# Ledger of designs, part 13: VH-VL binders against Toll/interleukin-1 receptor-like protein (TIR)

Target 1, 165 residues: Toll/interleukin-1 receptor-like protein (TIR), of Arabidopsis thaliana (Mouse-ear cress) (q9ssn3)
Amino acid sequence: TKYDVFLSFRGHDTRHNFISFLYKELVRRSIRTFKDDKELENGQRFSPELKSPIEVSRFAVVVVSENYAASSWCLDELVTIMDFEKKGSITVMPIFYGVEPNHVRWQTGVLAEQFKKHASREDPEKVLKWRQALTNFAQLSGDCSGDDDSKLVDKIANEISNKKT

## First folded at step 4 (VH-VL)

Design b23 (from fa08 with heavy chain I102W L103Y T104S; framework fv_fasinumab)
Fold by ESMFold2-Fast, scan of step 4:
Structure b23 (fold): chain C 165 residues (1-165), chain A 120 residues (1-120), chain B 107 residues (1-107)
Amino acid sequence: as target 1 above (165 residues)
Amino acid sequence: QVQLVQSGAEVKKPGASVKVSCKVSGYTLTELSIHWVRQAPGKGLEWMGGFDPEDGETIYAQKFQGRVTMTEDTSTDTAYMELTSLRSEDTAVYYCATVYDWYSGYFDYWGQGTLVTVSS
Amino acid sequence: DIQMTQSPSSLSASAGDRVTITCRASQGISNYLGWYQQKPGKAPKRLIYAASSLQSGVPSRFSGSGSGTEFTLTISSLQPEDLASYYCQQYNSYPYTFGQGTKVEIK
């Protein structure tokens, strides 16, 4: 048993809009999709269960939104995803949703204050790993959100469908 | 469109200090890596240093280490390069330049240049 | 430090001529090399990055090639507006270094 797609996202920014539309479209196309809803996984955050879906997924669609980097859960997940990407075991599809890709790459703009907060609270080595994961992620070919979420959903689904067969 | 606008020409005595400014517009300073390059009259380009956003620190060419300081004021989107203990051989046009893709290390946008003349 | 050596130091050619400038690195720099054009009294302008990628808005008569330690910039049909100094620049490692420059004059 394995998934075709692992969806990584910040629930507050995308759960009841873009991610819901994307998930529904992927499922409609018979693409086996794991939707990692961190707001509903409070009890699962402290188990190793989350790493299993990533490990057995062919693609990771990572939706980085305004508050993605504010979440230590999201950042830890991205580190894991990028580790598997480096090993060649997963193909990562970056989606920049309402954020500038260079802000993600350099942890500037909307991410600057978030990382200032992380630096004050977290271990420096952990913060460095989070920064490196975002930088490596942003260097991959990706798609940016515009004013039409439906077209972006279709583009993502078509890319996955074409590569799946 | 990114624009870099530098402060005006300066004339200094040997032993003085000079501080050149570089105002960024069309983008935010925090999203750019600013580097400084100088060119003595009739000579080639010489890299002095620049901000490495991945390390979060400024890298200086060893020749200038101890004499040069590069700072940024994000509230005004202005970068600065201060060179101390000026000598006649520091007479040059000083450029600020942004590295659009800092991992690539190529300069994408350049200021107009600031002529610094060091004479007795 | 990585030393960048350009050849020739200067050249004079006629409109329509094919012009080639070479750049040699003292150690391997992969494709981390850019080419810049500087017209008299102006700031430098990037023509080529990643050894062979043409910067947007730069005329197609400019091209770059090479990898490792030897690189070339070619102008396939020299135009009067190409009167300038040309510099290669490595960005493989700090400190970044430029070649000494090649002055191109049109006859």
Scores: ipSAE 0.000, ipTM 0.459, lowest interface PAE 17.7, mean pLDDT 83

Design b24 (from fa08 with heavy chain T98R V99P Y106H; framework fv_fasinumab)
Fold by ESMFold2-Fast, scan of step 4:
Structure b24 (fold): chain C 165 residues (1-165), chain A 120 residues (1-120), chain B 107 residues (1-107)
Amino acid sequence: as target 1 above (165 residues)
Amino acid sequence: QVQLVQSGAEVKKPGASVKVSCKVSGYTLTELSIHWVRQAPGKGLEWMGGFDPEDGETIYAQKFQGRVTMTEDTSTDTAYMELTSLRSEDTAVYYCARPYDILTGHFDYWGQGTLVTVSS
Amino acid sequence: DIQMTQSPSSLSASAGDRVTITCRASQGISNYLGWYQQKPGKAPKRLIYAASSLQSGVPSRFSGSGSGTEFTLTISSLQPEDLASYYCQQYNSYPYTFGQGTKVEIK
């Protein structure tokens, strides 16, 4: 069981709108998609079992929303995804959903308070890895959300379909 | 593993400029920008400036604005601090220092210091 | 700018003595305060961060306390090697500011 796409997102921000539209469209196009639907996001530990779906995926579509960086699970997942991207084994497609790319790159704006909290609670080395992953992620070419989720969904699905063949 | 290594001592005349370097190893400047702190002989520590992620720009203490420029070359992991229009009061040891993270400015690693002497 | 005032400016004590240095901020800084030790001719070394967290490798005789505007660094049993200047630093807001320093000498 090999996936075309690993879909990384913060459930509360996107699950019942953009992610549902995107997932349905990818499935309709016969794109094998792993959807990481986290049930308990706040304080939840990243599972080692998720490394396998990431490793065997060709693409990672990472949807960074307002509260993505508040989740240690999401940040650990992003570190793993970016490690594979650095090795050339996965192509990362950044999606900035309701956030500005420069805020993600520098961990400012909506991410500033989240990272103050992380800095007070977490191992310094771990926080540095999270920041580096976000900076590297935001430096990749990506797409920003607008007023039309369906249009963005079609754009993402077309890009994956074109590169898959 | 983490080290900050600064350039050697400088002797300058009033009105000259000085450019001090700080090479980081064990991490990268893309992870964390460094800050600069100086100390005049027999006096205390004085923060000069560093990258402010809230503004997305390097900021300087008011006392140094217009005379100091801080830059970083991420390809060589070397930071620079250039101070112009030097005065005798600028005689000091200049330190580069690494903040804990981008938003948290207690400094965990320091360079060895660069003595800049301004004399006629 | 936030002004940091240390007391005393200097002190002389005997080995084994309990030494206390205070630091006051001109406005509230929560727990965003660090303490540094600087030995003659050397770069500063961080002892404490977040007002009370001891840096790994620093002897347990050093401790920090306080929040808001009033902070204390304590050396429970002064040793000869502790001869140094000590500085508090706030990192709550830019510009970052240091106290004027406290020189600790051993009789």
Scores: ipSAE 0.000, ipTM 0.479, lowest interface PAE 17.6, mean pLDDT 84

Design b25 (framework fv_fasinumab)
Fold by ESMFold2-Fast, scan of step 4:
Structure b25 (fold): chain C 165 residues (1-165), chain A 119 residues (1-119), chain B 107 residues (1-107)
Amino acid sequence: as target 1 above (165 residues)
Amino acid sequence: QVQLVQSGAEVKKPGASVKVSCKVSGYTLTELSIHWVRQAPGKGLEWMGGFDPEDGETIYAQKFQGRVTMTEDTSTDTAYMELTSLRSEDTAVYYCATYDILTGYFDYWGQGTLVTVSS
Amino acid sequence: DIQMTQSPSSLSASAGDRVTITCRASQGISNYLGWYQQKPGKAPKRLIYAASSLQSGVPSRFSGSGSGTEFTLTISSLQPEDLASYYCQQYNSYPYTFGQGTKVEIK
């Protein structure tokens, strides 16, 4: 068994707006969706004997918002997602929500200060992997948020539905 | 490794209230979604409510709204379910259970607490 | 509320038999359905989640199928230890609702 979609997002920014709308639309279309709730903190939510939801998902919709890269949990998750993308195991759909794709690609803009903080607290190799994952992610074809969340939600759901069938 | 240990059986009079506890070990309570399910003698399972980690809020089934309260004490990793205005039809085994609603990975149940409502 | 209807309410079968239990939702629930086994005097144990995913530690003779409104739990080769009540549960929307249960006896 497997999910159709894994949703990666920063709850602080998008949980009660964009992600809620997207999740409900995907479920309405009978798309098996895992919504990663990182606000459960650093607990082991997964049985040790079961594969990660990322490993058993066909698509990963990754919503990079203003505070996505402030979260080491989100960045670790992105590293894992991009590793599977490189192996051809998952199709990644980048969504840039209120951020410029080039800022994500090069870790500039709002990400610059976030990464200065990471560099002071985390292993250098870990930070390098986070940066590389963001760069690889931003090189994929993706969508930017605009004034109409419902249009973006429909676009994502249609693309997944078309590729699922 | 995850274990849910519930408080012992209780006998209550109609109109009283009961508060059942559920102690979590092997994980931190804040990392789990705890739901409560009851089962009247010889009957099926009935979902009462539970913590929704997405919103950080507890959701109750309409049937129990207004007389059930589910709380958590994170300092002791203990969840509670209090049911007030007890009636004879509330006689049941009450279970706490972890529920990872999106993945289904965590599904651990307490041993159950029998609550008997009688004169 | 989403109503879950199971059939049959009870069944009796011999060791080695293939048994099936069906569950019908009153509206579409995608794949947000679990199957639970409850042995006499014990708490329920999840067998299946996401309609078809086998829970860790559950024997492979158990399998689930279906999506939308029609779901099936299959036990490919019934064992004496499978004497239990089985429940489906939808977790697509609140309140979560269980089917009425199916009692499986070995004869």
Scores: ipSAE 0.000, ipTM 0.473, lowest interface PAE 14.4, mean pLDDT 82

Design b26 (framework fv_fasinumab)
Fold by ESMFold2-Fast, scan of step 4:
Structure b26 (fold): chain C 165 residues (1-165), chain A 119 residues (1-119), chain B 107 residues (1-107)
Amino acid sequence: as target 1 above (165 residues)
Amino acid sequence: QVQLVQSGAEVKKPGASVKVSCKVSGYTLTELSIHWVRQAPGKGLEWMGGFDPEDGETIYAQKFQGRVTMTEDTSTDTAYMELTSLRSEDTAVYYCATYDFWSGYFDYWGQGTLVTVSS
Amino acid sequence: DIQMTQSPSSLSASAGDRVTITCRASQGISNYLGWYQQKPGKAPKRLIYAASSLQSGVPSRFSGSGSGTEFTLTISSLQPEDLASYYCQQYNSYPYTFGQGTKVEIK
């Protein structure tokens, strides 16, 4: 079935707090939300006959936190999301959670060590795709976390609800 | 509904190990995150660690790193907490608890297991 | 680690009184704070999650407020069954940490 929202996030940083609140609020508003738990799947797989949850979502809320770019899973997911954004088939809502947008854009600050490790272990062309996706992502209008995540959750849910109706 | 049932009280000598079990019913373990909290007699609550299901990793408080191991047997829906090299300061009631901060519906704790470390 | 500090350590009040307990975090934790009630010999029970959301089944006389670093639990009309220890807990980041607790006694 078609989703209104796809949530991309690093579980260790945000699953138990920010993402849990956001997911609950979206579901309460009857917004069909796909929460990618990556490690938690009960053996269920998408068949070739089914479109990916990203492809069939209207919005992607991407929460980039301190350890998001440490995950090759998250980075591959972001590449896919940004490919669909470029095609105009999905609206991306950037959320910078405890990180500076400029650090995400240029892969500096908390991302510098993570990309040094990626450069030593991964194919250079793959690393370049990851960097480009982060740069393109950070150029979109987004929101930064502050000292009250409930307000940020409400803002995101309101934007999605208003555009859905 | 969810119910957590822990193993019975243990009396151990210093230097021994203890392994406390926590049996989950009403749900499967894979649908719940189990955390462990202890409380020394007359003292407050102390978080020891818990399973993070997205990473498939268990996170331990630094104080217990190297002495504690938390495991799960999904075939029996039972979580375990093993603490080694016991000291008298480890005398406490040990609780298992479900993690749920988003729904506002679940907050399930085991009844507690008293571990007494006495010479 | 994020340190949680509660005040007061203990209090004694009469039935019907308004009681407040405060909790301070050593760094910003947004609204990722819960309040727990523990009666003697029993496991803790969550009263509040997300700093201000009432847990299902908890009486409306309990309320929570605050964000960032300062939080308050209020009992608007203290009842005899509210004799317990109360703990705040942050779940903003690992390791999760509890306050030292506040003992509430009925005079």
Scores: ipSAE 0.000, ipTM 0.533, lowest interface PAE 12.0, mean pLDDT 83

Design b27 (framework fv_fasinumab)
Fold by ESMFold2-Fast, scan of step 4:
Structure b27 (fold): chain C 165 residues (1-165), chain A 121 residues (1-121), chain B 107 residues (1-107)
Amino acid sequence: as target 1 above (165 residues)
Amino acid sequence: QVQLVQSGAEVKKPGASVKVSCKVSGYTLTELSIHWVRQAPGKGLEWMGGFDPEDGETIYAQKFQGRVTMTEDTSTDTAYMELTSLRSEDTAVYYCATVYDILTGYYFDYWGQGTLVTVSS
Amino acid sequence: DIQMTQSPSSLSASAGDRVTITCRASQGISNYLGWYQQKPGKAPKRLIYAASSLQSGVPSRFSGSGSGTEFTLTISSLQPEDLASYYCQQYNSYPYTFGQGTKVEIK
């Protein structure tokens, strides 16, 4: 079956717990959410023969935090998400968590050092795809974290609830 | 269609190092999480370590920390496991394995054929 | 480290028998548990992931159940080709740990 939401995020943030709060709120509202490390707790099943969870999701909530772009695997996931967004098959909801949207768009600030490391280790064409995905992502209307994670969680859940049907 | 092909058997003396390779075909190495598991003759399976895609770091079991290094060469789609300061109790079959595809979130199950490392004087 | 204990260490059964293997975790691991089959001289093969999800291509006579700290693998109708060692593995937290294994022999 089709998911309502695919959550893309970098690792476990033990200090800020935002992903945990967001996931619990989405589940509480009966929004069918795919989340990598909590997929098993959901009791969800899938098969290698089936389409990607990204491909069969209506929304992708992508939480770009300080270390998101340090992960080549997060960046590969974002490329896939943005390819489907371009085709119109998924609606992307950008969440900038503790980072400036323009820094994500142009790979400056905290991302500058991360991309310097990527450029030294990875194929130039691959790095270019990652940069393009981040630029396209940051051009979408999104939300920034503030001093109240609960308010942001409610805003995201409300937008999904209002638009999924 | 994913295949993991490992390097051949090795015989080493105590104190030497061994580096086992694991070549990925039919898929891209960067899309997989490679883990290493060993099995001493007549014994069970022992997890040594693997790449944690969420943190972007390689995690080692405490028992092997300081002696093991796991690396990847994405240009050749080859993963490596190097074990140093070999002892006779390191005699085992060493496996590379992947159980998760990062981009699709599917649970794959692919193992190399195993590499026998014998440590004897 | 999370300790995984399996029982029994070995068993002998006849073709057609129902076989159960149990696995206990020293602390809660939710459903982050897999079951592996290893035939002599071969690499392990995963049978079950997420405690109860059957791996693609695995016969339906294999099933898994449990959550938290108590888990079981069941082979509903044992076949000669099921002669193997079976291992549970937790992947809830690092380091990943395996049970000591259960050797299944066909009478």
Scores: ipSAE 0.000, ipTM 0.508, lowest interface PAE 13.9, mean pLDDT 82

Design b28 (framework fv_fasinumab)
Fold by ESMFold2-Fast, scan of step 4:
Structure b28 (fold): chain C 165 residues (1-165), chain A 121 residues (1-121), chain B 107 residues (1-107)
Amino acid sequence: as target 1 above (165 residues)
Amino acid sequence: QVQLVQSGAEVKKPGASVKVSCKVSGYTLTELSIHWVRQAPGKGLEWMGGFDPEDGETIYAQKFQGRVTMTEDTSTDTAYMELTSLRSEDTAVYYCATVYDFWSGYYFDYWGQGTLVTVSS
Amino acid sequence: DIQMTQSPSSLSASAGDRVTITCRASQGISNYLGWYQQKPGKAPKRLIYAASSLQSGVPSRFSGSGSGTEFTLTISSLQPEDLASYYCQQYNSYPYTFGQGTKVEIK
């Protein structure tokens, strides 16, 4: 099974608003989209032999919100996504949802306290990888949320549709 | 085939500690969210805690906070649940179970066979 | 903690009967509810996730419905092998909580 788009996001911040809008628009355009809370995708794809949805996706839309970097699993996922981006196997589309890109890039603002907690609990090398992934991610051309989520959704869907093969 | 295989039955005295293991085979432990559920004889299911993939941390039910520890050894694909200060009411079958596969995004439903822990004097 | 209440606590029915078990959450849990079957001496098996999605390999006679605070598990045509205890479980927020269980006996 192969996806066109992998959606990376913090569920607590975005699942029932922006991600729902984006997912529905991508599906409406027949774009094969994976989001991590898909209840109805289990079925016959249940198999320990399956590769990560990230690995079999053409695009990764990564929505970094206020609490994205508070999650070690979101950060591990971002490390994996950025590793594939460096290899040229995935195209990453950064979305900054309610956060400043420079705060993500340098782990300042709301991320400063989150990383203070990570530094106290995790191996220094692991934390360094998380910081580097966020820095590399924020250096990519991305989009910021504004007053109109529908315009941002359309922009993302149009770019994916234009580059989808 | 993915399998969760738990350690064997234990008999402990009140005040002792027990550490139950859950060996994952056919899949990578780090890609699974392992939770622990217990069931006292003739009673219902009680969630004790588990790994939350979104928060990247282990969450415990308040009833067990301070005397339960859930850990993982990725080199052996084994999850552990240690319960301290055992009481007679801790006599139960303890299960490890998958909730969600982080990497594939699937709702896996794998359960260990259960480990009977008997607390008696 | 979110409290899950099931009804009935037990029931006895004949093969072919339609069986309904209800589950009520003490606060809204959207559709983050699963149903589990536990046969005597066995580990639980999930039947339903996301309130209404059938787990792979589970017979189509099982179905789930509901959202918010009221949920139902239905067995459209009870079979002898369905003798078991059934539990609802919310996974909307921590701690995850189970209903007290419903014992289904086959006549």
Scores: ipSAE 0.000, ipTM 0.498, lowest interface PAE 12.8, mean pLDDT 82

Design b29 (framework fv_fasinumab)
Fold by ESMFold2-Fast, scan of step 4:
Structure b29 (fold): chain C 165 residues (1-165), chain A 121 residues (1-121), chain B 107 residues (1-107)
Amino acid sequence: as target 1 above (165 residues)
Amino acid sequence: QVQLVQSGAEVKKPGASVKVSCKVSGYTLTELSIHWVRQAPGKGLEWMGGFDPEDGETIYAQKFQGRVTMTEDTSTDTAYMELTSLRSEDTAVYYCARVYDILTGYPFDYWGQGTLVTVSS
Amino acid sequence: DIQMTQSPSSLSASAGDRVTITCRASQGISNYLGWYQQKPGKAPKRLIYAASSLQSGVPSRFSGSGSGTEFTLTISSLQPEDLASYYCQQYNSYPYTFGQGTKVEIK
């Protein structure tokens, strides 16, 4: 595998705080993390000629925040990640950042309005795949954010470091 | 290869509106985001806004909110920036620039050639 | 808004000289910083992304360094074709903001 970790996150919600701290800590521990991959910048996002960064990653750390499910790009990524998780080729680490896991699982709370908009704009089959991916994702054991981002960052980095070896 | 081609120069009177186009080739608008940056004569670069595919919405700089509208026509791979209620201070070269992949977050690897908009009586 | 301040505003140097341009962010932006070159009458061209990554096709004499709030663009051996204005730009948060620019003149 090319990467140890694939980071899936909503930049709008997390770029300035949690994900920056997490990325720095992973890099400090020599964990090969896909977030700032130079090689992807010059290629097609997903190409038949080039394996997806998701496909060539050992772990996917998926940070679901308030507006993650508002993004069709994030939802499409999650569908792909969960497909590989089902095949056993990737280990998914759910992180619920400022959201209730049950709201993610059932697409309620803040996700209810987001999915109303998706249903009005997108193919019903595509929306169903997004919902199923979120439900399957939220059924996995995961961690919730609290008052101390640094402790959560250390916990994630420790779990990956221990398994990477 | 990737190329962004903008519409030609425009001369407008104060109070008018202008709509600048940016045609993308070598890539599709469904796979990237176009942002707009302007530069007044002899001055620096100023970010105006752009479509954020991660959010599924367009973000505008506060200074232009209410006067600018950025849209895309995926059938023709063309992005548009419309600025209304033009003032002399809006005289500038307007650039489109792409944000290729939202996963990397690296903006502006390719730019259009620029469109000069002159606002004069 | 994050304010980007460049130093110096202009400089004049000879071919072969090492040129350094500094960019300071009013708050931490990690490595979400790009450098752009703009030649007279032309559109800007990206030189550096992620603070230190060289854009494909850009000569190796250009390099970037820094993180957080202090960043530097270095041209190790200035060439006549490097006459241009140089801009730093943060993309850590909206609105994206540019430095005021540094004009590089060749003696």
Scores: ipSAE 0.000, ipTM 0.504, lowest interface PAE 14.0, mean pLDDT 82

Design b30 (framework fv_fasinumab)
Fold by ESMFold2-Fast, scan of step 4:
Structure b30 (fold): chain C 165 residues (1-165), chain A 121 residues (1-121), chain B 107 residues (1-107)
Amino acid sequence: as target 1 above (165 residues)
Amino acid sequence: QVQLVQSGAEVKKPGASVKVSCKVSGYTLTELSIHWVRQAPGKGLEWMGGFDPEDGETIYAQKFQGRVTMTEDTSTDTAYMELTSLRSEDTAVYYCATVYDFWSGYPLDYWGQGTLVTVSS
Amino acid sequence: DIQMTQSPSSLSASAGDRVTITCRASQGISNYLGWYQQKPGKAPKRLIYAASSLQSGVPSRFSGSGSGTEFTLTISSLQPEDLASYYCQQYNSYPYTFGQGTKVEIK
């Protein structure tokens, strides 16, 4: 594989706090990490690699935050990640950042309003795929954010280091 | 689309330092990383290192560790490579080149025209 | 460090000839290999990336193949303007490393 870790996240929620801390810690530990910042799509560089970073990663750390499911780009990415997880080609590490895992699993709480908007605008089959991906994702069990982002960052980095070797 | 324009030729004495600039146009410097490659007269290409504009992180080839510093000024879209304690063996053309993503394994894409640095007594 | 070795170091061929340059990595690099052309007095220009993908604007007579540790660059019908040095480069891991180069001359 090309990368140890692919980071999936909603930039608006976590890019300049949790994801920045996690990315730096993974890099410090020589864990080869791809940080996929969807909010900078217009700044995407001119020569993307042939293989998707997801396809060539061993682990996907997916950080689902308050507005992750509001983004069709994030949801499409999650569908792709979960397809590879089903094939056994990637290990997915769920991180629930400021959201309740059962709300993600069943698309309730803050996700209920987001999916009402999706249902009104998007093809029903596409919305169904997004819902299935979130349900399958939440089934994997993962870590929830708490009082100390630093502890969560260390926990994630330790889990990756232990499983990588 | 991307164009890199480097500073002019330099002549330095042994023990001096040189700082080569690379001005990027066509893209914002923060959107891509800059790597440096040198080529001694009549010899092949040698990778020196690279700079990630997002966090200011650098990776240098072991041979240059301790003598090279790579920096950027995003306000002027200019990358810099400074080499200290110059020796005659440092006489070379120095190139800057773009890399799509610093950490993700991408090739060198666009190259500057090169800066000849001559080290002589 | 990953060592890249090219063969041959130089070659001479006539216009219209098929020429092949080989590049070997000291360890597996998958397809993370590029090929560069450097004409006399000019900066290098990338011809191939990901071992076999042709860079936009590069003539179709250039092609690349290989994966893992063995790679080839082929020029199917050599032209006078192809007089240059050619370099392979791995970008699988830091430090990036180049082959020593192959000088192509036209008879």
Scores: ipSAE 0.000, ipTM 0.494, lowest interface PAE 14.6, mean pLDDT 83

